# Ledger of designs, part 24: VH-VL binders against Isomaltosyltransferase (ctsY)

Target 1, 124 residues: Isomaltosyltransferase (ctsY), of Sporosarcina globispora (Bacillus globisporus) (q8rqv0r968to1091)
Amino acid sequence: VEYEAEFGVQSGVSTNTNHAGYTGTGFVDGFETLGDNVAFDVSVKAAGTYTMKVRYSSGAGNGSRAIYVNNTKVTDLALPQTTSWDTWGTATFSVSLSTGLNTVKVSYDGTSSLGINFDNIAIV
Short names: E, the ipSAE of ESMFold2; O, the ipSAE of ESMFold2 at other seeds; V2, 0.75 times the mean of E and O plus 0.25 times the DockQ between their complexes.

## First folded at step 15 (VH-VL; framework fv_becotatug)

Design r3 (from r1 with heavy chain G101A; at its last look DockQ between E and O 0.88; V2 from the best seeds 0.00; counts 0 for: pae E 3.1 > 2)
Fold by ESMFold2, look of step 15:
Structure r3 (fold): chain C 124 residues (1-124), chain A 120 residues (1-120), chain B 107 residues (1-107)
Amino acid sequence: as target 1 above (124 residues)
Amino acid sequence: QVQLQESGPGLVKPSETLSLTCTVSGFSISSYYVHWVRQAPGKGLEWLGVIWSSGRTDYNTPFTSRLTISVDTSKNQFSLKLSSVTAADTAVYYCAREWYAYSYGPFDYWGQGTLVTVSS
Amino acid sequence: EIVLTQSPDFQSVTPKEKVTITCRASQSIGSNIHWYQQKPDQSPKLLIKRASQSISGIPSRFSGSGSGTDFTLTINSLEAEDAATYYCHQSYKWPLTFGQGTKLEIK
């Protein structure tokens, strides 16, 4: 299931369309202040380990974002540099989710780096 | 403290190559893009181009055959060369830093600018 | 390329007046417009980003509005130090472009 960043709950960030190749109606940029995030309500039928994919662009260098599940930080996700701001990458990691609703946040916190463009997440 | 400073010869003869350097400090040049912009006397601002982290350059259309932008990360320097200059290339030349959170984005810091006059 | 057309080209103003400068883009650019102030013999200074977002250290009398093709910079209660030329700048697509400028003079 895919969750578009521009339809998540945005805090301190905004939707933009000035680079091609995003899914949906846009992507999110403006991660610049600690605590800036996009939050999603992710529902799963069974507790367990899922694969989370983050689609992003990081044209200035190797970026990173903190991932929170139910207000607990679960990783600092590396977002390797993309060839340009007009190309998109996918970062993948394993995440544990509880049965039913989980709040998942892609956040800029004290260990996060660089500006990045955030397109979507997928849970598989 | 973020600083950008342009330098180079103030006078260039027609048909020769204009060569400028932008020296930067107070930020990581691996994480920011620096653009070149010029302003002819009494005129508006004209975007010239940028070099991306991949080494790819984008130049404004009228300059694609004459403009070369480069970077030396060990010296914190960006360079601009404009070949085959004419009097129409007389301008104040600026380097400007793009806001890190956006691309393409606004320019948050500008150099002081350097006047280059093209005259016989 | 995206053409930005500013209005007016120049305006003579008195301190404490409200001043409005417009910028029209030749195609829709969302909120990818930025405003700069340039005083005589100085470099441009960023005033407003992303159509309406404030910049630290810029007086609150400067504000921006608009989306799509029509954008406005407003100076509420003009100060004498605001005599300058103002430019809009689009960052939507290559080549990046500026408006032709609006010069404000103090009477």
Scores: ipSAE 0.418, ipTM 0.833, lowest interface PAE 3.1, mean pLDDT 91
Fold by ESMFold2 at other seeds, look of step 15:
Structure r3 (fold): chain C 124 residues (1-124), chain A 120 residues (1-120), chain B 107 residues (1-107)
Amino acid sequence: as target 1 above (124 residues)
Amino acid sequence: QVQLQESGPGLVKPSETLSLTCTVSGFSISSYYVHWVRQAPGKGLEWLGVIWSSGRTDYNTPFTSRLTISVDTSKNQFSLKLSSVTAADTAVYYCAREWYAYSYGPFDYWGQGTLVTVSS
Amino acid sequence: EIVLTQSPDFQSVTPKEKVTITCRASQSIGSNIHWYQQKPDQSPKLLIKRASQSISGIPSRFSGSGSGTDFTLTINSLEAEDAATYYCHQSYKWPLTFGQGTKLEIK
């Protein structure tokens, strides 16, 4: 199941379409101020460890974004450089989710780096 | 503080190669893209091109055969070479930094510009 | 390439007047338009990004609006220091392009 970035709850960021290859109706850019994020309501039927993936583009270099679950930081997700801004990569992370609703955020915080284009997030 | 400064010869002979450098400070050249833009006297702005961190370049269509953009990380410098110049290449040449949060985005800092005159 | 057409090319303006400058793109570019001010003998300065987003340190009298193909830069209560040439710039599609400029002079 995929959660499109442009339909998440956006804080300080915005939807753009100026690169090819995104899914849905666009991607999110403009991560520039600490705390900028996209949030998703992710529901699971059982508590446990899940693998999730982020689809992204990072044409400037090796980027990173913080992942928060229920407002607790769980990792700094590495986003290795993509060949171009029209090339999309995936990065995976492991996360513990509670039964029912979890808020998952892809965030620019004090340990984050570079501008990146964020397309979607999914449970693998 | 972010600074960009263009430098190079103010006069270039027709048919020769125009060579400029853009020296940057206050930011990492591995994390930002610098574009070249020119402005003929009394005229508007014309985008020339950019070099990406991969080493790939993109040039405006009229310049694809004449323009070379490069970077020297050890000197914090971007370079521009424009071959086979004519009087039409007389302009103020700027380097400009792309806003880091965007892939194709606005230019948040500009150099002071340097006038290059193609003689006669 | 995407052509940006500004209107007007030139305007004599009175201090305290509300001034609008338009930029029309030859195709839809979403909000990928940016506005610059260039005073005589100076480099361009970014005023507005992404059609309407403000820039730190730019006076609040400058604002932008529009999406798609039609964009407007507005100066509320013009000041004498705003005499300059204004450019729109699209970052939607390679090659990057600028409008031809709009020159504002004080009457």
Scores: ipSAE 0.431, ipTM 0.831, lowest interface PAE 3.0, mean pLDDT 91
ESMFold2 (binder alone), look of step 15: mean pLDDT 91; pTM 0.937

Design r4 (from r1 with light chain Q53K; at its last look DockQ between E and O 0.82; V2 from the best seeds 0.00; counts 0 for: pae O 4.8 > 2)
Fold by ESMFold2 at other seeds, look of step 15:
Structure r4 (fold): chain C 124 residues (1-124), chain A 120 residues (1-120), chain B 107 residues (1-107)
Amino acid sequence: as target 1 above (124 residues)
Amino acid sequence: QVQLQESGPGLVKPSETLSLTCTVSGFSISSYYVHWVRQAPGKGLEWLGVIWSSGRTDYNTPFTSRLTISVDTSKNQFSLKLSSVTAADTAVYYCAREWYGYSYGPFDYWGQGTLVTVSS
Amino acid sequence: EIVLTQSPDFQSVTPKEKVTITCRASQSIGSNIHWYQQKPDQSPKLLIKRASKSISGIPSRFSGSGSGTDFTLTINSLEAEDAATYYCHQSYKWPLTFGQGTKLEIK
């Protein structure tokens, strides 16, 4: 199941369309102050370990974003440099989710780095 | 305190290479992007190019064959070289920091600029 | 290349007046416009980012509006120190471009 960043709950960030190759109607940029984030309501039928995929662009270097599940930070996700700002990568990690509703947040916090373009997440 | 300062020779002869240095402080050069912009006397601003923290560069189309932008991370210095200069390259040259959090953002801090005159 | 056309090129203005400067893009750029002030013999100074977002330390009399192709910088009550040249700048597409400038002088 895919969750487009532009339809998440945006705090301090914004939807933009100035780079090609995004899915849906745009992507999110503007991660510039601590606490800027996009939040998603992710529902799963069973508690367990899922694969989370983050589709992003990081044209200036190796970026990172903090991932929160149910308001607990679970990782600083590395977002390796992409060839350009119009080239999209996928960063993948394992995430533990509870049965039912989970709040998943992609956040710029004190350990996050660089500007990135954030397209979507997928839970598989 | 974020600071950028341009330096280099004020006079360059036609056909030679213009070489400038931008020395930066108050921010991590691995996390911000520095652009070069110039302004001919009495004219507007012209974007020249950028170097990303990865070392990749993007140049304005008229300059792709003449412009080299580089960085020396050990010295917190960015360099601009413009080859085969003519009188049309006479300008104030600025380095400017791109605000991160946008993939192409505003320039939030500028150097004071340095005038380069191309004259025989 | 995205051309930014400012209007007017020059304006002589009286203190306390409301001043508007426009910037028109040759194609839609969303809100990817930024405004700078350049006083004589100084480097440009960022006033407004992303069409309408304020910058810390910039007087509240400066505001921006618009999206798509048509953008406006407003100085709500002009002060004498606002005599300067103003530039718009687009960050939507390479190459990055600036408007030709709008020079404000105090009557």
Scores: ipSAE 0.177, ipTM 0.729, lowest interface PAE 4.8, mean pLDDT 89
Fold by ESMFold2, look of step 15:
Structure r4 (fold): chain C 124 residues (1-124), chain A 120 residues (1-120), chain B 107 residues (1-107)
Amino acid sequence: as target 1 above (124 residues)
Amino acid sequence: QVQLQESGPGLVKPSETLSLTCTVSGFSISSYYVHWVRQAPGKGLEWLGVIWSSGRTDYNTPFTSRLTISVDTSKNQFSLKLSSVTAADTAVYYCAREWYGYSYGPFDYWGQGTLVTVSS
Amino acid sequence: EIVLTQSPDFQSVTPKEKVTITCRASQSIGSNIHWYQQKPDQSPKLLIKRASKSISGIPSRFSGSGSGTDFTLTINSLEAEDAATYYCHQSYKWPLTFGQGTKLEIK
């Protein structure tokens, strides 16, 4: 199941369309202030470990973003440099989710680096 | 304190190569992008190109065959070379920093500019 | 490429008045417009980013509005030092482009 960043709850960030290759109607940029984030309500039928995929572009270098689940930081996800701002990568990690709705945030916090373009997440 | 400063010869002969440097301080050049912009006397602003922290460059269409933008990270210096110049290349040349958190965003800090005259 | 057309090209202005400058894009660019002030013999200075977002250190009399193709820079109570040329700049699509400029002079 894919969750488009532009349809998440945006705090301090904004939707843009100025680079090709995004899914849906756009992507999110503007991670500049600590705490800027996109939040998703992710529903799963069973508690357990899921694979989270983050589709992104990081044309300036190796970036990173903090991932929160239910307001608890889970990881600092590495977002390896992409060839350009029009090239998209996928970063993958394992996440534990509770039965039912979980709030998942892709956030810029004190350990995050660089500007990135954020397209979507997928839970598998 | 963010600073950008352009330098280079003020006079270049037609058909030769214009060569400028932009020396930066007060920010990490690995986390920001530096663009080159020029302004012919009495005219508006014209974007020339950018070098990303990866070393990749994007150049405005008219300049793709003549323009080279590069960076020396050990010296915090960006360089611009424009080959085969004519009088139409007479302008004030600026380097400008792209505002972080965006790719193609506003330019929040500019150098003072350096006038290059192509004459004779 | 995206053409930005500013209006007016030139305006004589009186201190304390409200002044508006417009910028029209040749296609929709969302909010990817930025405004600069350039005083004689100086570099451009960023006033407004992303159509309407404030910049730290810029007087509050400067504001921006619009989205899509039609954008406005407003100076709510003109000061004498605001005599300058103003440019809009789009960052939506390569190549980056500027409007032709709007020159404000004190009467």
Scores: ipSAE 0.213, ipTM 0.740, lowest interface PAE 4.5, mean pLDDT 89
ESMFold2 (binder alone), look of step 15: mean pLDDT 91; pTM 0.939

Design r5 (from n4 with heavy chain R100Y, light chain K93R; at its last look DockQ between E and O 0.95; V2 from the best seeds 0.00; counts 0 for: pae O 3.2 > 2)
Fold by ESMFold2, look of step 15:
Order: sequence, then structure tokens, then C-alpha cells
Structure r5 (fold): chain C 124 residues (1-124), chain A 120 residues (1-120), chain B 107 residues (1-107)
Amino acid sequence: as target 1 above (124 residues)
Amino acid sequence: QVQLQESGPGLVKPSETLSLTCTVSGFSISSYYVHWVRQAPGKGLEWLGVIWSSGRTDYNTPFTSRLTISVDTSKNQFSLKLSSVTAADTAVYYCAREWYGYSYGPFDYWGQGTLVTVSS
Amino acid sequence: EIVLTQSPDFQSVTPKEKVTITCRASQSIGSNIHWYQQKPDQSPKLLIKKASQSISGIPSRFSGSGSGTDFTLTINSLEAEDAATYYCHQSYRWPLTFGQGTKLEIK
């Protein structure tokens, strides 16, 4: 199931379309300030380990974003450089989710680096 | 304090290479991207190009064969070289910092500019 | 390339009046337009980003509006210090381009 960044709950960030190759109606940029984030309500039928995929572009260099689940930081997710701002990568990691609703947040915090363009997440 | 300052020879002969340096302070070169913009006397602004943290560059179409933008991270210096110059390259040259968190965003800080005249 | 066309090219203005400068893009660019002020012999200064977003340290009399192809910079209650050339700038697509400029002079 895919969750488009532009339809998540945006805090301090905004939707843009000034690069090609995004899914849906746009992507999120403007991670300018500590605490800027996109939040998603992710519902699963059973508690367990799931694979999260983050689709992003990082054309200036290697970026990173913090991932929070239910207000607990889970990881600093590496977002390796993409060949340009019009090319998109997928970063993948394992996440533990509780039965039912989970709040998943892609955040710029004190351990994060660079501006990146954030397209969507998928939970598998 | 964020500062950008252009420097280099103010007079360059036709057919030679224009070479400029932009010295920066007050921000991390690894986190911000510096663009070059020029302004011919009495005319508007023309974007030349940008260098990203990775060393990758994007150049405006008219300059792709003549322009080299580079960085020396140990000196906090960006460099611009424009080869085979003509009188049409006479302009004030600016370096400018892109607003953090974007690609192809606005420029929040500009250098003072340096006039380069191409004349025999 | 995206061409930005500003109007007017030149305007003599009176203090306290409202001034409107327009910028038209040759194709839709969303809100990816920015406005700069350039006083004689000075570098450009960012006034408005992303069509309408305020910049810290810029007087509130400066505002921007528009989306798509038609954008406006408004100076509400002009002051003498606002005499300058104003440029719009698009960051939607390589290569980045600027409008030709609008020069404001005080009567």
C-alpha cells in the first residue's frame, strides 16, 4: 500500500512539482528546519515486522531522514545520492508496527542531512 | 554571518579565460549550493549554473561548452571559469546561495558582485 | 526555456500609493516564482519566495500572489526607499530564468 507524501499531514514542508518522475500529483520538499515532517496513518491487521519503502530524490548528495513510529524514533534512514533531481531512489528498512493504526513520520531532525524530495512510502 | 564575495581580474582579453573565485563563510558548503549569475551592464540577470555537494554541475545552455564551475572545500571557495570570452561576456558576476532544503530554489544571499570587462 | 515577462518595464511612483508589478510565465510553473529587489550598484535581495511566502526582515508592505502563469508583487503604501528594479525568477525548470525587470522611480 502506497501513501503519497503530498497527501500526508505536512508540518513545515510543502508539495511541489518542479522535478519530473514523481508519482501521484507531486512530491514534498522544503525540509528547511528541525522538526519538519510528513506523517501518515498506517493501519495493519497484525502486529509484526513490515518492510517500509521510501521513494525519494537526493540529487545534491547523500541525504538522510529520521523515521518515527508512534512518536518513537525507529531509525536514521540513509537516502543515497540519486544521479539527478529528476531520478528517484527507493530506501528500504524493516519496521515494527502494532495492530491497527500506527503514525509513521518522515522527519528532518538533528541527525538528518540535506534537502531531499520525498515522493511516497510503501508498507509491505 | 553568511557572506559570499567574488574576486578575480576585472579585465580579460578576448579569447582568453575569465576566472573568478567566490569565497564563502558563515554556512556549511556541504549543506548549501552556490549558483553563479551575471548581469551585463544595463541589462537583466542571467543564470549561469550551479555545483551540488557531490561535485555534479548544471550549466545554462549557452555556456555548456565554455563554463566550468568547481569548489575547493578546504578553502571555502567556489570557482568559475569561462573560456573563449568575447565582449558579450562583459558583466557583473555574482555568486549566490540557494535557500536551504530545495533544489532549484530562490537565492537568499548574494555576493557583492564583481565587474569583468572583456576588452582588447 | 521558460520566459518571464514583467509589466511594466518602468513606473514613476508616489510615496504612500499601492504599486503592482506583474510577471507572466510562458508556461505553468505552479508557485515556483520568487521576487528580488535590486537597488543601483547593489546585489539583488530576496523579497518573496514561492509566489507568496514572506521572508524574514522584509517589510510587510511587500506581498506576492498568483499561481500557474500569472504572478503579482504588491507594494502597499510605497516608501521612498523602495525605488529599485524588481525581478521575478522561476525555479520550476532548468535553466533558471529571470524576468527583464521593472524599474520603479520616486516622483
Scores: ipSAE 0.433, ipTM 0.841, lowest interface PAE 2.9, mean pLDDT 92
Fold by ESMFold2 at other seeds, look of step 15:
Structure r5 (fold): chain C 124 residues (1-124), chain A 120 residues (1-120), chain B 107 residues (1-107)
Amino acid sequence: as target 1 above (124 residues)
Amino acid sequence: QVQLQESGPGLVKPSETLSLTCTVSGFSISSYYVHWVRQAPGKGLEWLGVIWSSGRTDYNTPFTSRLTISVDTSKNQFSLKLSSVTAADTAVYYCAREWYGYSYGPFDYWGQGTLVTVSS
Amino acid sequence: EIVLTQSPDFQSVTPKEKVTITCRASQSIGSNIHWYQQKPDQSPKLLIKKASQSISGIPSRFSGSGSGTDFTLTINSLEAEDAATYYCHQSYRWPLTFGQGTKLEIK
């Protein structure tokens, strides 16, 4: 199931379309201040380990974003450089989710680096 | 304090290579991107190109065969080389820092600019 | 490439008047427009980013508006120190471009 960043709850960030190749109606940029984030309500039928995929662009270099689940930081996700700002990568990691509703955030916090363009997440 | 300072020779002969440096301080060159912009006397601003922290460059179309932008991370210096210059390349040359968190985005700090005249 | 057309090219203005400068893009660029002031013998200075977002340290008399193709910079009560050339700049698509400039002179 895919969750488009532009339809998440945006804090300190905004939707943009100034690069090609995003899914849906746009992507999110403007991660410039600590605490800037996009939050998603993710429901799963069973508690367990899921694969989370983050679709992003990082045309300037290797970036990173903090991932929170239910207000607990679970990783600093590496977002390796993409060939350009018009090419998109997928960063993948394992995440533990509880049965039912989970709040998942992609956040710029004190360990995050670079501006990146954030397109969507998928839970598999 | 964030600071950018252009330097280089003010006079370059036609057909030679214009070479400038931009020395920066007060910010990490691995986290911010420096663009080059020029302004011919009495004219508007013209974007030349950018180097990203990865070393990748984007150049404005007219300059792709003549322009080289590079960085020396040990000296916090960006360099501009423009080969085969003509009188049309006479301008004030600026380096400018892109606002953090965007790409492409606005330029929040500019150097003072340096005038380069191409003349015999 | 995206052409930015400013209006007017020149304007002679009286202090304390409201000044409006426009920038029109040749295609829709969302809010990816930025405004700069260039005073005589100085480098450009960022005034407004992303069409309407304020910049710390810039006087509140400067404001921006618009989206899509039509953008406006407003100086609500002109001061003598505002004599300068003003440029719009798009960051929507390579190659980055600037408007041709609007020169304001004080009467």
Scores: ipSAE 0.393, ipTM 0.825, lowest interface PAE 3.2, mean pLDDT 92
ESMFold2 (binder alone), look of step 15: mean pLDDT 91; pTM 0.937

Design r6 (from r1 with heavy chain S30T S53T; at its last look DockQ between E and O 0.86; V2 from the best seeds 0.00; counts 0 for: pae O 4.3 > 2)
Fold by ESMFold2, look of step 15:
Structure r6 (fold): chain C 124 residues (1-124), chain A 120 residues (1-120), chain B 107 residues (1-107)
Amino acid sequence: as target 1 above (124 residues)
Amino acid sequence: QVQLQESGPGLVKPSETLSLTCTVSGFSITSYYVHWVRQAPGKGLEWLGVIWTSGRTDYNTPFTSRLTISVDTSKNQFSLKLSSVTAADTAVYYCAREWYGYSYGPFDYWGQGTLVTVSS
Amino acid sequence: EIVLTQSPDFQSVTPKEKVTITCRASQSIGSNIHWYQQKPDQSPKLLIKRASQSISGIPSRFSGSGSGTDFTLTINSLEAEDAATYYCHQSYKWPLTFGQGTKLEIK
């Protein structure tokens, strides 16, 4: 299931379209201040380990974002440099989710680096 | 206090290489991206290019074969070299900082500019 | 590349009046337009980003609007210090480009 960044709950960030290849109607940029984030309501039928995929662009260098589940930080996800700002990468990691509703955030916090363009997440 | 300062020779002969530096302070060059922009006397602004933290560069199309942008992180210094100059390259040259968290984005701080005249 | 065309090229303006400057893009750029003020012998100064977003330290008399291809910069109550050249700038696609400029002079 894919969750478009531009339809998540945006805090301190905004939707843009100035690079081709995003899914949906745009992507999110403007991670400029600590605490800037996009949040998603993710519902799963069973507690367990899922694969989370983050689609992003990081054309200046290696970026990173903090991932929160139910307001607990679960990783600092590396977002390796993409070939350019017009190319997109996918970063993946394993995440534990509880039965039912989970709040998942992609956040810029004190361990995060660089501006990046954030397109979507997928939970598998 | 964010500062950008261009420096280099004010006069360059035709066919030679124009060489400038931009010395920066008050911000981390590993977090912000610095662009080069020029302005011919009495004319508008022309974007030249940028160097990203990875060392990758993006250059405006007419300058692809003549322009080299580089960075020396130990000196907080960006460099611009433009080869095979003509009178058309006479301009004020600026370095400018891109707004954090965006790309492509606006330029929030500019150097004072340095005039380079290409003359026989 | 994306061409930005400003109107007018020049205008004599009266203090306390409303002034508008137009920037038209050769293709749709969403809200990826920015406005700068340049006074004689100075570097450009960012006034408005992303079509309409304010910049800290810039007087509120400056505002921007538009999306797609047609954008405006508005000075709601002109002050004498606003005599300058104004540029629009797009960050939608490389190469980054600027409008040709609009020069405002005080009557």
Scores: ipSAE 0.491, ipTM 0.853, lowest interface PAE 2.5, mean pLDDT 92
Fold by ESMFold2 at other seeds, look of step 16:
Structure r6 (fold): chain C 124 residues (1-124), chain A 120 residues (1-120), chain B 107 residues (1-107)
Amino acid sequence: as target 1 above (124 residues)
Amino acid sequence: QVQLQESGPGLVKPSETLSLTCTVSGFSITSYYVHWVRQAPGKGLEWLGVIWTSGRTDYNTPFTSRLTISVDTSKNQFSLKLSSVTAADTAVYYCAREWYGYSYGPFDYWGQGTLVTVSS
Amino acid sequence: EIVLTQSPDFQSVTPKEKVTITCRASQSIGSNIHWYQQKPDQSPKLLIKRASQSISGIPSRFSGSGSGTDFTLTINSLEAEDAATYYCHQSYKWPLTFGQGTKLEIK
């Protein structure tokens, strides 16, 4: 299931369209202040380990974002440099989710680096 | 206090290479991107290019073959070289910092500019 | 390449007057337009970002509006120190481009 960043709950960030190749109606940029994030309500039928995929662009260099599940930080996800701002990468990791709704956040916090363009997440 | 300061020779002969530096302070050059912009006397602003934190560059189309932008992170310095100059390259040259978190985005701080005259 | 066309090129204005400057993009750029003020012998100064977003330390008499291809910068109740050249700048697509400028002079 895919969750578009521009339809998540945005805090301190905004939707933009100034690079090609995003899904949906745009992507999110403007991670400029600590705590800026996009949050998603992710519903799963069973508790367990899922694969989370983050689609992003990091045309300036190697970036990173903190991932929170239910208000607990679960990783600092590396977002390796993409060839350009018009190319998109996918970063993946395993995440434990509870049955029902989980709040998943992609956040710029004190361990995060660079501006990046954030397109969507997928939970599989 | 964020500061950018351009420097270099004010006079360059035709066909030679224009060489400038931009010395920065008050911000991390690993987190911000610096662009070069020029302004011919009495004319508007022309974007030249940018160097990203990875060292990758994007140059404006007319300058792709003549322009080199580089960075020395140990000195907090950006450099611009423009080869094969003509009188048309006479301008005030600015370095400018891109607003954090956007790419491309607006420029929030500019150097004071340095005039380079191309004349024999 | 995205061409930005400003209007007018030049305007003589009196203090307290409301002034509007337009910028038209040759293609849709969303809100990826920014406005700068350049006073004589000075570097440009960012006034408005992303079409309409205010900048800390910029007087509230400066505002921006528009989306897509048509953008305006408005100066409410012009002051003498606002005599300058104003540029729009697009960050939508490489290569980055500026409008040709609008020069405001005090009558």
Scores: ipSAE 0.516, ipTM 0.867, lowest interface PAE 2.2, mean pLDDT 92
ESMFold2 (binder alone), look of step 15: mean pLDDT 91; pTM 0.937
ESMFold2 at other seeds, look of step 15: ipSAE 0.478; ipTM 0.849
ESMFold2, look of step 16: ipSAE 0.421; ipTM 0.833
ESMFold2 (binder alone), look of step 16: mean pLDDT 91; pTM 0.939
ESMFold2, look of step 17: ipSAE 0.007; ipTM 0.635
ESMFold2 (binder alone), look of step 17: mean pLDDT 91; pTM 0.938
ESMFold2 at other seeds, look of step 17: ipSAE 0.352; ipTM 0.810
ESMFold2, look of step 18: ipSAE 0.491; ipTM 0.843
ESMFold2 (binder alone), look of step 18: mean pLDDT 91; pTM 0.937
ESMFold2 at other seeds, look of step 18: ipSAE 0.244; ipTM 0.765

